# Ledger of designs, part 40: VHH binders against ATP synthase subunit gamma, mitochondrial (ATPC)

Target 1, 283 residues: ATP synthase subunit gamma, mitochondrial (ATPC), of Arabidopsis thaliana (Mouse-ear cress) (q96250)
Amino acid sequence: ISTQVVRNRMKSVKNIQKITKAMKMVAASKLRAVQGRAENSRGLWQPFTALLGDNPSIDVKKSVVVTLSSDKGLCGGINSTVVKVSRALYKLNAGPEKEVQFVIVGEKAKAIMFRDSKNDIVLSVTELNKNPLNYAQVSVLADDILKNVEFDALRIVYNKFHSVVAFLPTVSTVLSPEIIEKESEIGGKLGELDSYEIEGGETKGEILQNLAEFQFSCVMFNAVLENACSEMGARMSAMDSSSRNAGEMLDRLTLTYNRTRQASITTELIEIISGASALEAAK
Key: E = the ipSAE of ESMFold2; O = the ipSAE of OpenDDE; V2 = 0.75 times the mean of E and O plus 0.25 times the DockQ between their complexes.

## First folded at step 19 (VHH; framework vhh_8dlx_2)

Design n3 (from y7 with K53R; at its last look DockQ between E and O 0.86; V2 from the best seeds 0.78)
Fold by OpenDDE, look of step 19:
Structure n3 (fold): chain B 283 residues (1-283), chain A 123 residues (1-123)
Amino acid sequence: as target 1 above (283 residues)
Amino acid sequence: EVQLVESGGGVVQPGRSLRLSCAASGFTFDDYTMHWVRQAPGKGLEWIGNIYRSGSTFYNPSLKSLVTISRDDSTNTLYLQMNSLRAEDTAIYYCARFPKYYSWSGRENFDYWGKGTLVTVSS
């Protein structure tokens, strides 16, 4: 191995280290920007959970799994995890009289799930995180889903941000107005809704519809933000690991370079000596 | 090529009913949720409602007029039944398809529209 080859490799590895370090810093900056928003968004959906409960185990005929993933890679296994959970939900909720469909958000989940679940995908949205999302935008997304996908239960799968090194796959469930009404009738936690006097000319059904839509938008907003945090955290971690690995490789290559250099010098010296000896012998 | 062609529009008196049709071609019609939208003169687009693949429907709650959306997958036709029409219902009515796959950055409400059919409600 020539010293030049080793040198070139060192340069390459060093560049990788620099790039990954830079990417880590970018991810860190983005994380800081979105983390506060994610935390603040928690207050939006919590009242719904308090009111309606989270019914992940509800048995319905039409389940829609909303899989939230990243558009970009290099974020560890957060996308595979979300897909895994989504597939598990499919298995749990699929049956002869039960339909499960997927709404996929993000390129990475799309790429994975299109391979084996193409027929079950009813909507796919990509490039959501190209720009920082606000509530209004997510509300539009929610509206797109509601207007195009029929459901009894929406099951939103996302990575809840805990820390840069810890993400929790989470499922949030939003029920259709019809299911809410049915649950109310059978004495579920939703029965308390009947205790509220409806002021105005709106029907109970209309109120439930509005409530469900608003809940979905709030839950989606939080989920998208949490997922974004998780993505940035995961990317930070991944890039940090890569940078460290590159550093280690660089160290190894440095040793190799030194050894190779020494060997080359030795060889050169031997050649010189041999040549000199040959000249002397020829005299 | 994907095509949507609305028909059935015209001039009607208040209180009358009208049924619009939308003929779809160039795609697998039964795989899509279809929509009706309208645009009144000088106003923006208003979403009327949709019909899912299953045949279930979802309507704009702000609609004052009674509307029913239906579909015939055997003929790739979408319908909009409007009853008790009012002057305020005067608009160009469009059938539209929502994409199954789209990029958020390039998001359009619908990927395909018909040319529209004019409904005029006048005494």
Scores: ipSAE 0.822, ipTM 0.939, lowest interface PAE 0.5, mean pLDDT 92
Fold by ESMFold2, look of step 19:
Structure n3 (fold): chain B 283 residues (1-283), chain A 123 residues (1-123)
Amino acid sequence: as target 1 above (283 residues)
Amino acid sequence: EVQLVESGGGVVQPGRSLRLSCAASGFTFDDYTMHWVRQAPGKGLEWIGNIYRSGSTFYNPSLKSLVTISRDDSTNTLYLQMNSLRAEDTAIYYCARFPKYYSWSGRENFDYWGKGTLVTVSS
């Protein structure tokens, strides 16, 4: 192994270390910018769960799995995890009189699932995160799904953010307005609404539709923010690990470089002394 | 080439009914959710409703009692039935397709539109 080969390897490893450190800091900055918003969005819908019902295990004929993934990689296993959960939900909900379809958000899940699930994908959206995420963008995406994908239940698959080193694979269920009406009438909760005078000319059905749409947009907004936080936390962890590994490798290469250079200097000195002695002996 | 061609427009009297057609070609029609949209003179676009691949529909709440959307996948044709027409229903009526796959930066609601058919409701 020549001194130049070791030096070239050291340069490559040093550049990798610099790049991964920079990527870690960018991910940390992005996480700080969005983390508070994700945490604050967690409670947007929870107060209304008792009114609309909360039966995530309900058996329905048409399930749609909404798979949230990132557009960029190098974020640990967050994308493979949501694909794995989405495939499990497909198998759990499929049957002779049941249909399961996918809605894919993000390039990474799209790339994986187009390989073997393309016929079941009814909608795919990429580049949602190119601009800062806000409720308006996500509410438009929720409207796209509502108006273009038929469902009895949406199963939203994402990684809930816990910390820089931890995310929790999570499934949130949103029921169609028709299913919500049936479930709430069994529980009697919407009957309590009938005792109130409704201003503005809206019917009970119109109010329930509006509330279900609001639920859907809020759940989607939280899920998108949570998954963005988890992506950035996982990227921080992956880049930190890569940078540390590069540093350790650089330490080992530095030792090899110093030993190789010292051995080369010693060999050259022996050759110079030997050559000078041969020339003097030739006199 | 994806094409959507509306027909059935014209001048009708208030209170009458009218059925519009949209002939689709150049794509697998039964794979897509289809929509009707209208634009009254000098106003913005108003979404009327959709029809899913299954044949189920979802309507603009303000128009729900006045319209019915249907599709015939064997002839690749989308229909809009309008009842009890009023002068305010005077508009250009468009059929439109929503894409299955899109990027957020390129989002425009619908990727293909018909040329429109004018409906004029006058006495």
Scores: ipSAE 0.688, ipTM 0.868, lowest interface PAE 0.9, mean pLDDT 83
ESMFold2 (binder alone), look of step 19: mean pLDDT 82; pTM 0.824

